# VHH binders against FERM domain-containing protein 4A (FRMD4A), part 3

Target 1, 303 residues: FERM domain-containing protein 4A (FRMD4A), of Homo sapiens (Human) (q9p2q2r20to322)
Amino acid sequence: RRCQVHLLDDRKLELLVQPKLLAKELLDLVASHFNLKEKEYFGIAFTDETGHLNWLQLDRRVLEHDFPKKSGPVVLYFCVRFYIESISYLKDNATIELFFLNAKSCIYKELIDVDSEVVFELASYILQEAKGDFSSNEVVRSDLKKLPALPTQALKEHPSLAYCEDRVIEHYKKLNGQTRGQAIVNYMSIVESLPTYGVHYYAVKDKQGIPWWLGLSYKGIFQYDYHDKVKPRKIFQWRQLENLYFREKKFSVEVHDPRRASVTRRTFGHSGIAVHTWYACPALIKSIWAMAISQHQFYLDRK

## First folded at step 6 (VHH; framework vhh_7uia_1)

Design q20 (from q0 with V107F)
Fold by ESMFold2-Fast, scan of step 6:
Structure q20 (fold): chain B 303 residues (1-303), chain A 127 residues (1-127)
Amino acid sequence: as target 1 above (303 residues)
Amino acid sequence: QLQLVETGGGLVKPGGSLRLSCVVSGFTFSSYAMAWVRQAPGKELEWVSSISGSGGSTYYEDSVKGRFTISTDNAKNTLYLQMSSLKPEDTAVYYCAKSEYDITYKFGGKTYYMDVWGQGTQVTVSS
């Protein structure tokens, strides 16, 4: 079957995928295009029938995943799945480059929430990395039309495009003399400090039907108010969890916390265990389950 | 209408074997995790073994590993616990329990959330 893999540098691979091809073999093929050795941070994603982002399971065949029932090629995305505290822990320049491209894409597509003033500073590092030192205001305005540096929301929050361009120019002038690599490191330092960086968000509901965001990362599981993805209301670190539970329309975590009242249900063992449950459609719960286990395994591999 | 009926308990001598059965009705058997839990006289409930509905993965308490085997027969809608090399310490009322969850991913803890529906079956290991 025809598959189109979107790469982080906006290139696309057109492939005829055979029924026996494993997802890990497809990841290896994509990684070879970047001479990428540190593959453990990356995955291949697709949008399912319900519109949610899912990830290929590396030990399964590519074509055994639940792709949307549409004509045409299967659309796949090569991107970062497992985030880390800092790119300073990465060994290869190829890995660093891909984390930078992934971060730029996430900021531009508004998948990471960032204050508009920070956006202008980030855009200046994109220009420094792509074009080198500031030359003139006219060149910057021309380059900003060609580079995906300014997300739509940031443009809408300010009086004019010219205002936004002027703010970028102010930041860009301060970067004179920085190398391409220094610009990448400085960009990533800012992005890595953002609270939403590296968190996979899923829209869920509790038992009363109240909407929440459930966040999954290498640090654990986080519950966020539906209107605030930044400050978690509940934090479940991996070391605090005893069990994860899956059922068709619900996902639960069991945590040892003697300060929390357990639900009024029969709990085997000591009284210090609490169970927290969230609800969503079956496809989304399946995605949450797969991501939670994968993030915990990644956590264990890095201990 | 959900029912769990345990049978197969009895008096057995140390080193003997017993097979416990649990016939379930009112739900799709293979879609739910099932467990055996026991309660010795004057003691708290103790989890013994679990089996996942979808994957057939099995889990055992350390004290029964190598001696007990949990299994299912979907055609008969029946959960089994094959017990061998029985010890006096295995004397307890054994309960069949349905898990609220289809799949469990454990972090090394031995405590499980279980619901108990049956009256249980008495297993006594003595001379």
Scores: ipSAE 0.199, ipTM 0.632, lowest interface PAE 3.3, mean pLDDT 84

Design q21 (from q0 with G108P)
Fold by ESMFold2-Fast, scan of step 6:
Structure q21 (fold): chain B 303 residues (1-303), chain A 127 residues (1-127)
Amino acid sequence: as target 1 above (303 residues)
Amino acid sequence: QLQLVETGGGLVKPGGSLRLSCVVSGFTFSSYAMAWVRQAPGKELEWVSSISGSGGSTYYEDSVKGRFTISTDNAKNTLYLQMSSLKPEDTAVYYCAKSEYDITYKVPGKTYYMDVWGQGTQVTVSS
């Protein structure tokens, strides 16, 4: 079957995927286009029938996944799946460049909430990385029309496009003399400090039907108020978790309680063991389950 | 009438192999996650391995990974634990257990919670 893999550098790979092709083999093929050795941070994503982002399971065949019933090619996205505290932990320049391209895409597509002033500063680093030192106001305004540096929401929050461009120019002038690598490091330092960076968010409900966001990352599982993705209401670090449970429409976590760590038949359901449960449609619960296990395995591999 | 019955335990020499079986009755096999748990004399219950209700996902405690294999036979309503390269440290009573959930993922190094356990089968590894 025809598949289109969207790459982080705006290229598309057009492929005829055979029934036996494993997702890990597709990831290897994509990684070869970047001379990428540190593949462990990356995945291949697709949007399901409900509009939610899903990820290919590496040990399964590509065509065994539940793609939308649409005419035309299967659309796939190569991007970062496993985020880390800092790009300073990365070994290869290829990996660092792909994290930078991924971060730019996430900011531009408004997948990460960011203040417009921070957006203007980030846009100046994009210009420094792509074009070098500031030369003239006219060149910047021309470049900003071609580069995906300013997301639509940031533009709507201010009086004019010219105002936004002027703010970017003010930041850009201050960067004179920075190398391409320094611009990338400075960009990533800002993006890595954003509260929503590296968190995969899922819309869930509790037992009472109250909506929440469930966040998954290498640090653990987080519960957020539905109107506040920034400050978690509950934090479940991996070291605090005993078990994860899956049933068709619910996902549960069992938390370690220092008051009572062990369980026996006679202490079944004792007060030292706490279970937290969230509800969603079956497709979303499957996605949460796969991401939670993958994030935990990534956490263990880095330990 | 929910019942789990373990068999296959016994005395084996270090480096030997043993296969434990757990026959289940009173519920639809393959609809619930199953686990093997052990308890050495004077020690707490230790999770060993889990298998999803579909049988497609397996999980192991680090100390047994590569040596033990968990599997199911739906036609026989039976859960197995194939044990190889046995060590004196593997000496324990082994229990099979059922979860109320389709899949149970054990966070390694932690205690576990299961809603039904069997009677147990003794495994002793000594020369």
Scores: ipSAE 0.190, ipTM 0.632, lowest interface PAE 3.8, mean pLDDT 84

Design q22 (from q0 with G108S)
Fold by ESMFold2-Fast, scan of step 6:
Structure q22 (fold): chain B 303 residues (1-303), chain A 127 residues (1-127)
Amino acid sequence: as target 1 above (303 residues)
Amino acid sequence: QLQLVETGGGLVKPGGSLRLSCVVSGFTFSSYAMAWVRQAPGKELEWVSSISGSGGSTYYEDSVKGRFTISTDNAKNTLYLQMSSLKPEDTAVYYCAKSEYDITYKVSGKTYYMDVWGQGTQVTVSS
C-alpha cells in the first residue's frame, strides 16, 4: 500500500508499506531521517473518514488503522504528540529542531490559539532563525512571502498586509546579533507559554447536547467552552482522577470531589466522588480514549 | 440481553457466614467493573465492595473490611461476596451492580461508577 509521510522539514517520504509493518517500525524509519534518538515525543498522525486527527498505535500494524476510503496514497504526518514544559528538558539538537518546526507548523495552521501581536513577534524569530540579522524592509517583505510565518487570521485582523509586515520588521530589528539557536529558544519560550500549547482538542457534547471542547495533555483533562479554547471551565489533573471509562459513544472521568459526602445509585465507592461524561461519535471516542491513556502514561514516565 | 442475577441471600445468625453469587449474561464479564451495593429498610444505598475488570483490584467499605471478600470467576461469569462475622446491621437487600462502561482504565482507582443493577437478594441477620 502506497503511503506518503509528511515530514516536519517540508519533505515527503514516499513508501510502499507492507501488511506486517508495525507503526513503531515506521516511526523508527522516519526518525532515522533526522538521526533522532528522543523519538518518545513523536507520533505519526492521519485524518480518519470523519475528518478527525488520529494517531498510529505503535504496537499495531500500520495498515490495521481506519484510513479514509479514497484513491491515492495514504497520507500520514510525522509530528509532536507528547509535549513538555520546556525544550530545555530536551537532550539533543535534533529533537529541539523538530519541536521548533512542529511549533511553526501549528502556529501557521492556526492549531494553537495566539494573539496577532504575538504572531508578529514569532514571525521575527522565524526570520532571525532562517535569514540572520535584519538587512532591509524590502528583503523582509520578500522573505515573508516565501516563509509560512503569518497565518491567515492574523492578516485578516489588520488594515493591510503592509501593516502586518511593518509590525514584524519592528520586532525583527530588535533581534540583531541573535544566533539561530537563540532565536529558536526565544520562539519556543513564547509558544510554550501559550495556554493552548500542547493540548489535543476534541469536539464533544455533554448529556444535554451542549457542545464543548475536551482537551488532553500531559497535565490532565480539560473542558472548554466551545467558543473559548484558552480558559478551561473544568480542570482534571491526573492526580485528581480515579478512573477513566469508555463506551462506544461516551467517555467519562471519575474524580475525587470533597463536596460529595454520600454514595448515589449512579456512583459508588468511598464518599466524595463525581463522574463527568462527554459524548461523540464512536470513532472520536476511540481517539479520545487512546490519547487520554497515552497522555497519562507519558505523565507517569516523567513524574 | 443484559442480565444480573443475585442468589445466596437468606436468614443467618449473628457471627455466621453467607456467600452471595451474581451470575451475569449478555456482556464480556472481565471487561467491566463490578460491585456489591446494599440497602437496609428505610435507609440510603450503601456501597459495600468493588472489583475492577482490568486490574483485579478490590475495594471495601470500612465497616466490612476484614469480614467480606469480593471475588470473580470469569469462566463462570460470576461475581461473589463471601460474608463472615455477620452483624444485625448487615441486614439489607444486596445488589450486584455493573458499570455501564465497556472498558475501565485505572488512574488511582479506589472507586467505580456503577449504573446497571440486578434485582437484589435479601440478607437478614437475626437470632
Scores: ipSAE 0.469, ipTM 0.814, lowest interface PAE 0.7, mean pLDDT 86

Design q23 (from q0 with G108K)
Fold by ESMFold2-Fast, scan of step 6:
Formats: sequence, C-alpha cells, structure tokens
Structure q23 (fold): chain B 303 residues (1-303), chain A 127 residues (1-127)
Amino acid sequence: as target 1 above (303 residues)
Amino acid sequence: QLQLVETGGGLVKPGGSLRLSCVVSGFTFSSYAMAWVRQAPGKELEWVSSISGSGGSTYYEDSVKGRFTISTDNAKNTLYLQMSSLKPEDTAVYYCAKSEYDITYKVKGKTYYMDVWGQGTQVTVSS
C-alpha cells in the first residue's frame, strides 16, 4: 500500500509498504535519511478515523494499524514521541536538530501553550537559525510569510500583522552574531521551560461525565482541568503508581493510599489502594494505554 | 453466566506439591488478567500471583517466588498454579480471581484490583 511519511524538515517520503514491513523497520528507514543514531526518542504517528493522533507500535506491522478507510496514500508523520528535560542530554547534532524542528512544528500547530510575546521571541530565533543576522525590516516580513513561525492564535491577540512583525524584528535585532547552533539552543531552552512541553494530552471524562485532560509523559500521568492544560489538578509520578488497568472504554491507575487500609475482595495488597478512572471512546482508550506503557518503559530505560 | 471454579486443593505434608486449577466460563479467557489470591484463617486476603491475558507476563509475591508457577491453557480455558516446596504458612483458601479490567500492566505493583472471584479451594499444609 502507498504511504507518505511527512518528515520534520518538510520533505515527504513516498513508499510502497509491503504487508510484512514492521513499524521499527520503517522508523529505521526514516532515521537513515537524517543519519540519526538516537532513534529511541522518535516515533511515527498517524491520525485515526476519529481525528485523534495515534502512534505505530514498533513490533507490529505498519499495515496492521487502524488507518482511516479512505482512498489515497496512508499519511504518516515522523516526530518526537519521547521528550526529555533538556537537549543538553542529547549526544548527536542530528538529534538536537530534529528536536528543534519538532518543537517549531508543535509551537506553530498550537500543540504547546505559549504566550504571544514568547512566540515573537521564538520566531526571532527561527529567523536567526534559518537566515542568520538581521538585515532589513522588509526581508523579515518576507521571510515570515514563508516560515511557519507565527501561530494563528498569536496573530488574533494583536491589532495587526504589522504589529506582530515589528515585535519579532525587535527581538531579532538583539540576536546579531549568534550562530545557528546557539539560536537552536536558545530556542529549545525557552520551549523546554514551558509547562506543556513534552506532555501528550488526551480528552477524557470522569465517572460523572465531567471533561478533563489526561497528560502522559516520561514523568508520569497528570489530570488537568479541561480549560487549563498548564497546572495539573492531580499528579501520578511513575514511582507512585502500582498498576495501570485497561478496559474498552476506561483507563485506570492504581496508587498506594495509606489512609485506605481496608482490604476487601475488590482490593488487596499492602495497606490500601486508590484507583482513579477516566473514560473515552475505545479508540482513544487504546491510544492512551499504548502511550502510557511506552512512556513508562522510556522512564525505566533512562533510570 | 460468568463462572470461576477452583479445584486441586487438599491436605499435603511440608515440602509437598499441589497443582490448583481454575476453569473459567462466560468470558474470553485470553483477553483478561487472572490472579491467585489466598486467605489464611484469621488473616486478610493476600495476592499470590498474576498472569497477563496473553500469558506473556507473570508476577509473584516474594514469599512464593521460586516455589509457585502460574500458567494458562487457553484452549482449555484453565488457569493453573503449580505449588512446590509447600510450607505450613501456605495453608489458606486459594481463590481464582479476575479483574473487571481486561488488561493489567504492572508498574511497581504488588497489589491488584479484582472484582470477580471463584468459590475457593482449601490448601492445608501440615504434618
């Protein structure tokens, strides 16, 4: 079957995928185009029939995943799946550059919540990395039309495009003399400090039907108010979790709670446990389940 | 409709062996995590062992590691607990259990949420 893999540098890899091809082999093929050795941070994603982002399971065949039943090629995306505290932990320049390209995409697509003033500063680093030192206002305005630097929400918060461009120019003028590598490091330092960086968000409901965001990362599982992705209402670090539970329409986490010392036929173990449960459609619960296990395995591999 | 039936319990001397069986009906056996849980006279329920629905992952309470083996036969819809080197402290009613959840993933866990239990089978280890 025909597949298009969208790469982080805007290239598309056109492939005829055979039924036996494993997702790990596809990842290896994509990684070879970047001379990428540190493949463990990356994955291949696709949008399912319901519009939710899903990830290929590396030990499964590519074509055994639930792609939308539509004509045309299967659309796949090569991107960062496993985030870390800082790119300073990365060994290779190829890995660092791909994290930068991934971060730019996430900011532009509004997958990371960021204040518009911070967006303008980030856009100046994009210009410094891509074009070098500031030359003229006109060149900047021309370049900003070609580069995916300014997300729609940032543009809506201000009276004109010219205002936004002028703010970017002010930041850009201050960067004179920075190398491409320095611009990348400075950009990533800002993005890595954002509270939503590195968190995979899923829209879920509790048992009362109240909507929440469930966040999954290398740090653990987080529950957020539906209108605030920044400050979690509940935090379940991996070291605090006993077990994860899956059923078609629900996902649960089990934590030790010393205040609940009663052992019953429904709960048993140390002294007491608390189980927290979230509900969603079956496809979304499967995605949450796969991501949670993958994040925990990544956590264990780095410990 | 849903039923778990344990067999294989009995009286055995210290150092002896027993094989417990749990025949399940009313659900897709290979899709659910299963466990053995025991209760000694006058004591609380104690988790003994668990197996994933695929049969690929097994977990044991520290006191039974190396002595007990949990396994499944999907074709027979049967869960087993092979017990060897039995001790008087292993004396308990052994229950086959299923969670309302289809799959359990162990993080650090020694505890399990279980909502469906069998009738139990008595294991007595005495001279």
Scores: ipSAE 0.483, ipTM 0.821, lowest interface PAE 0.7, mean pLDDT 85

Design q24 (from q0 with G109P)
Fold by ESMFold2-Fast, scan of step 6:
Structure q24 (fold): chain B 303 residues (1-303), chain A 127 residues (1-127)
Amino acid sequence: as target 1 above (303 residues)
Amino acid sequence: QLQLVETGGGLVKPGGSLRLSCVVSGFTFSSYAMAWVRQAPGKELEWVSSISGSGGSTYYEDSVKGRFTISTDNAKNTLYLQMSSLKPEDTAVYYCAKSEYDITYKVGPKTYYMDVWGQGTQVTVSS
């Protein structure tokens, strides 16, 4: 079957995927285009029938996943799945380059929430990386039309495009003499400090039907107010979690809660254990379950 | 009205076999995942095995894979744990438990939450 793999450098791979091809082998093929050795941070994603982002299971065949019933090629995305505290822990320049391209894409597509002033500073590093030193205001305005540096929301929050361009120019003038590699490191240093960086968000409801965001990352599981993805209301670090539980329409976590001496339901062992449960459609709960286990296994591999 | 009663424990030599039984009453047996959990003297509770409510999926702690088999007889409302190649490390009180969850993934080393627990049956593996 025809598959189209979108790469982080805006290229597309058109492939005829055979029924026996494993997702691991497809990842290896894509990684070879970048001479990428540190493959463990990356995955191949697709949008399911419900519109939610899902990930290929590396030990399964590519075509055994639940792709939407649409005409045309299966659309797949090569991107970072497992984030780390800093690119300074990465060994290869190829890996660093791909984390940079992934971060640029996430910010441009508004998958990471960023204040407009920070966006303008980040855009200046994109220009320094792509074009080198500032030359003129006219050249910058021309380049910003060609580069995916300014997300639509940032442009809508300010009086004019010229205002946004002028803010970028002010930042860009300060970067004179920085190398391409220095611009990437400085860009990533800012992005890595953002609260939403590296978190996979899922829309869930509690037992009362109140909507929440559930965040999954290398740090653990987080519960966010539906109107605030930045500051979590509850934090469940991996070291604090005892078990994860799956049922068709619900996902639960078992944690230490020192405020509880006992629970209404029978528990065995230590007092002070609490269970937190969230609800969603079966497809979304299945996605949450797979991501939670994958993030925990990644956490253990790095511990 | 909910009752779980474990039987079949006892003293056995290393390499021996035992079959634990858990007779269940007061709920629709096939609608809930069932589990075996054990606690060795002075140690934390340890999950051993689970079976889905449909009986189609079984899950095992790595240390017991290939040695233990979990099964159900829905007509008799009975959960079984067939234990073979028993080791001294298998010495524990074994509990059967009902869970409203189909799958459990172990993250930490501590206690498991289950809705209903039985009274337990002692298994001792020694020469």
Scores: ipSAE 0.444, ipTM 0.802, lowest interface PAE 0.9, mean pLDDT 85

Design q25 (from q0 with G109S)
Fold by ESMFold2-Fast, scan of step 6:
Structure q25 (fold): chain B 303 residues (1-303), chain A 127 residues (1-127)
Amino acid sequence: as target 1 above (303 residues)
Amino acid sequence: QLQLVETGGGLVKPGGSLRLSCVVSGFTFSSYAMAWVRQAPGKELEWVSSISGSGGSTYYEDSVKGRFTISTDNAKNTLYLQMSSLKPEDTAVYYCAKSEYDITYKVGSKTYYMDVWGQGTQVTVSS
């Protein structure tokens, strides 16, 4: 079957996927286009029938995943799945380059919450990386129309496009003499410090029907107010969790709490356990389940 | 009132096969998820496999996937676990359980908190 893999550098890889091709083999093929050795941080994503983002399971065949029932090629996305504290821990320049491209995409698509003033500073580093030193206001305004540097929300929050461009120009002028590599490091330093960076968000409800965001990352599982993705209301670090539970429309976590001491003879185990449960459609709960396990495995591999 | 009776355990050589059965009574069998859980000597309980009440969805722990098959016979109120390619690591007492959850994933070191009603059946995989 025809598949189209969207690469982080805006290229698309067209290929005919055979029924026996494993997802790990597809990831290897995509990684070869970047001479990428540190593949463990990356995955291949797709949108399911319900519109939710899912990820290929590396030990399964590509075509065994639940793709949308529509005509045309299967659309896949090569991107970062597993985030880390800093790109300074990455070994290869190819990995660093891809983390930078991934971060630019996430900022532009508004997947990461960021103040417009920070957006303007980030846009200046994009220009420094892509074009080198500032030359003229006219060149910058032309370049900003072609580069995915300014997200729509940032543009809407200010008096004019010209105002936004002028703010970027002021930041850009300050970067004179920085190398491409320095621009990438400075860009990533800012992005890595953002509270929403590296968190996979899922819209869920509690047993009362109240909407929440459930966030999954290498640090653990986080519950956010539906109107605030920045500060978590509940934090479940991996070291505090005992078990995860899956049932069709619900996902539960079991947390160590030594103060909760009620255990019956019909229940085997220790006192001091509390269970937190969230609800969503079956497809979304499956996505949450797969991501939670994958994030925990990644956490263990780095521990 | 609720009764779960596990049978079919025994001694088998590595690479062998065995079929466990669990006859249930005291509740509407097809309305509840059913699970097989096991406990190896000196170890804590481990979830092995679950089947939804409708019988339409099956779930397996990674170490048994492809080797074990869970199934039901609603007319006989019986849950089965067909085990193939058995390994010494599969040696355990196997319990049939009525399950609140289809899949359990262990993160910490504590014993699983679960409701187990049967007496279990011993499976020993040894040369």
Scores: ipSAE 0.462, ipTM 0.809, lowest interface PAE 0.8, mean pLDDT 85

Design q26 (from q0 with G109R)
Fold by ESMFold2-Fast, scan of step 6:
Structure q26 (fold): chain B 303 residues (1-303), chain A 127 residues (1-127)
Amino acid sequence: as target 1 above (303 residues)
Amino acid sequence: QLQLVETGGGLVKPGGSLRLSCVVSGFTFSSYAMAWVRQAPGKELEWVSSISGSGGSTYYEDSVKGRFTISTDNAKNTLYLQMSSLKPEDTAVYYCAKSEYDITYKVGRKTYYMDVWGQGTQVTVSS
């Protein structure tokens, strides 16, 4: 079957995927286009029939995933799945470059919440990386029309495009003499500090039907108010969790809480426990389950 | 009251097969997920497989996928685990459990969180 893999550098790979091809083999093929050795941070994503982002399971066949019943090619996205504290832990320039491209895409597509003043500073690093040192105000204004540096929301929050351009120019002038690599490192240092960086968000409801965001990352599981993805209401670090539970329309986490001796079920060893449960459609709960396990395995591999 | 009785364990050679049975009394499968969990000598309790209360969905731990098959017979009120291509690593006491959940994934050092489970049946895989 025809599949189209969107790459982080705006290229698309047109492929005829055979029924037996494993997702791991497809990831290897995509990685070869970047001479990428550190593949463990990356995945291949797709949008399901409900519009939610899902990820290929590497040990399964590509065509055994629940793709939308749409005519035309299966659309797949190569991107970062497993985030880390800093790109300083990455060994290869290819990996660092792909993290940078992924971060730029996430900022531009407004998938990461960023203050507009920070956006202007980030845009200056994009210019330094792509074009080198500042030359003139006119060149910058021309380049900003061609580069995906300023997201639409940032432009709408300010009095004029000229104001936004002038703020970027002020930051850009300060970067004179920085190498391409230094600009990438400085860009990533800012992005890595953002509260929403590296968190996969899922819309869920509690038992009362109140909407929440459930966040999954290498640090654990987080519950956010539906209108605030920045500050978590509840934090479940991996080291605090005993078990994860799956049922078609619900996902639960079990934490060891010695202050709570009452249990609704038996536990082997009679320890105090607390269980937190969230509800969503079956497809979304399945996606949450797969991501939670993958994030925990990534956490263990880095221990 | 609720009762789960496991049978079918025994000694088998590597590559062999066994079928475990769990006879359930006091409730019906449609209300609860049914699971097989095991405990190997000197190791923690491990979830093996689950079947949804409707009987429509089955779930397996990665190490047994393709080798084990979970099924139910509603007329006999019985849960089965068909085990094939058995390995020495499959040596354990196997327990039948009912649960509100279809799958359990162990994160910490604690054992499986259970509603009800039976006495267990010993499976030994050796030459």
Scores: ipSAE 0.488, ipTM 0.814, lowest interface PAE 0.7, mean pLDDT 86

Design q27 (from q0 with K110R)
Fold by ESMFold2-Fast, scan of step 6:
Structure q27 (fold): chain B 303 residues (1-303), chain A 127 residues (1-127)
Amino acid sequence: as target 1 above (303 residues)
Amino acid sequence: QLQLVETGGGLVKPGGSLRLSCVVSGFTFSSYAMAWVRQAPGKELEWVSSISGSGGSTYYEDSVKGRFTISTDNAKNTLYLQMSSLKPEDTAVYYCAKSEYDITYKVGGRTYYMDVWGQGTQVTVSS
């Protein structure tokens, strides 16, 4: 079957995928286009019939995933799946480059919440990386129309486009003399410090039907108010968790807290436990389950 | 209503094998995750293995991985634990347990959430 893999550098790979091709083999093929050795941070994603982002399971065949039943090629996305504290832990320039391209895409597509003033500073580093030192106001305004640097929300929060451009110019003038590599490092340092960076969000409900965001990352599992993705209401670090539980329409975590009374029916080992449960459609719970296990395995591999 | 009955325990020599059985009644067998847990003399309760209600996912404690196999027979409403290459350290009372959840993934794994468990079957590994 025809598959189209969208790459982080705006290229697209047109492929005829055979029924027996494993997702791991497809990832290897995509990675070869970047001379990428540190493949463990990356995955291949697709959007399911419910509109939610899913990831290929590396030990399964590509065509055994639940793609939307639509005519035309299967659309796949090569991107970062496993985030780390800092790009300073990455060994290869190819990996660093791809993390930078991924971060720019996430900011532009508004997948990461960012204050507009921070957006303007980030845009100045994009210009420094792509074009070098500031030359003129006219050149900057022209370049900002061609580069995916300013997300729509930031533009709508201010009086005019000219105001936004002028703020970017102020930041950009301060960067004179920075190398391309320095601009990338400074950009990533800001993005990595953002609370929403590296968190995969899923819309869930509690047993009373109240909506929440469930966040998954290498640091653990987080519960957020539906209107606030920044400050978690509950934090479950991997070291605090005993087990994860799956049932068709619900996902649960078991955490050991000696200071907290447990309200479970029957538990072996310790009595000081709590079980937290979230509900969603079966497809979304399956996606949450796969991501949670993958994030925990990534956490263990880096420990 | 709900009942779990374990059988198949006994005395076996090191390197030998045993097959534990757990007959379940009072619920839809294939709809719930099942587990084997054990308690050795002087030790706390230890999770050994789990299987999803569909039978497609199996999980094992590190010390038994490669030696024990958990399986189900839906026609007989029975959960099995095939034990091979048995060691003196495997000496324990083995319990069959039912979870309300289809699949369990171990993180810290020091605790287990279960609805119902059986009376247990004694396994003794000695010469």
Scores: ipSAE 0.520, ipTM 0.832, lowest interface PAE 0.5, mean pLDDT 86

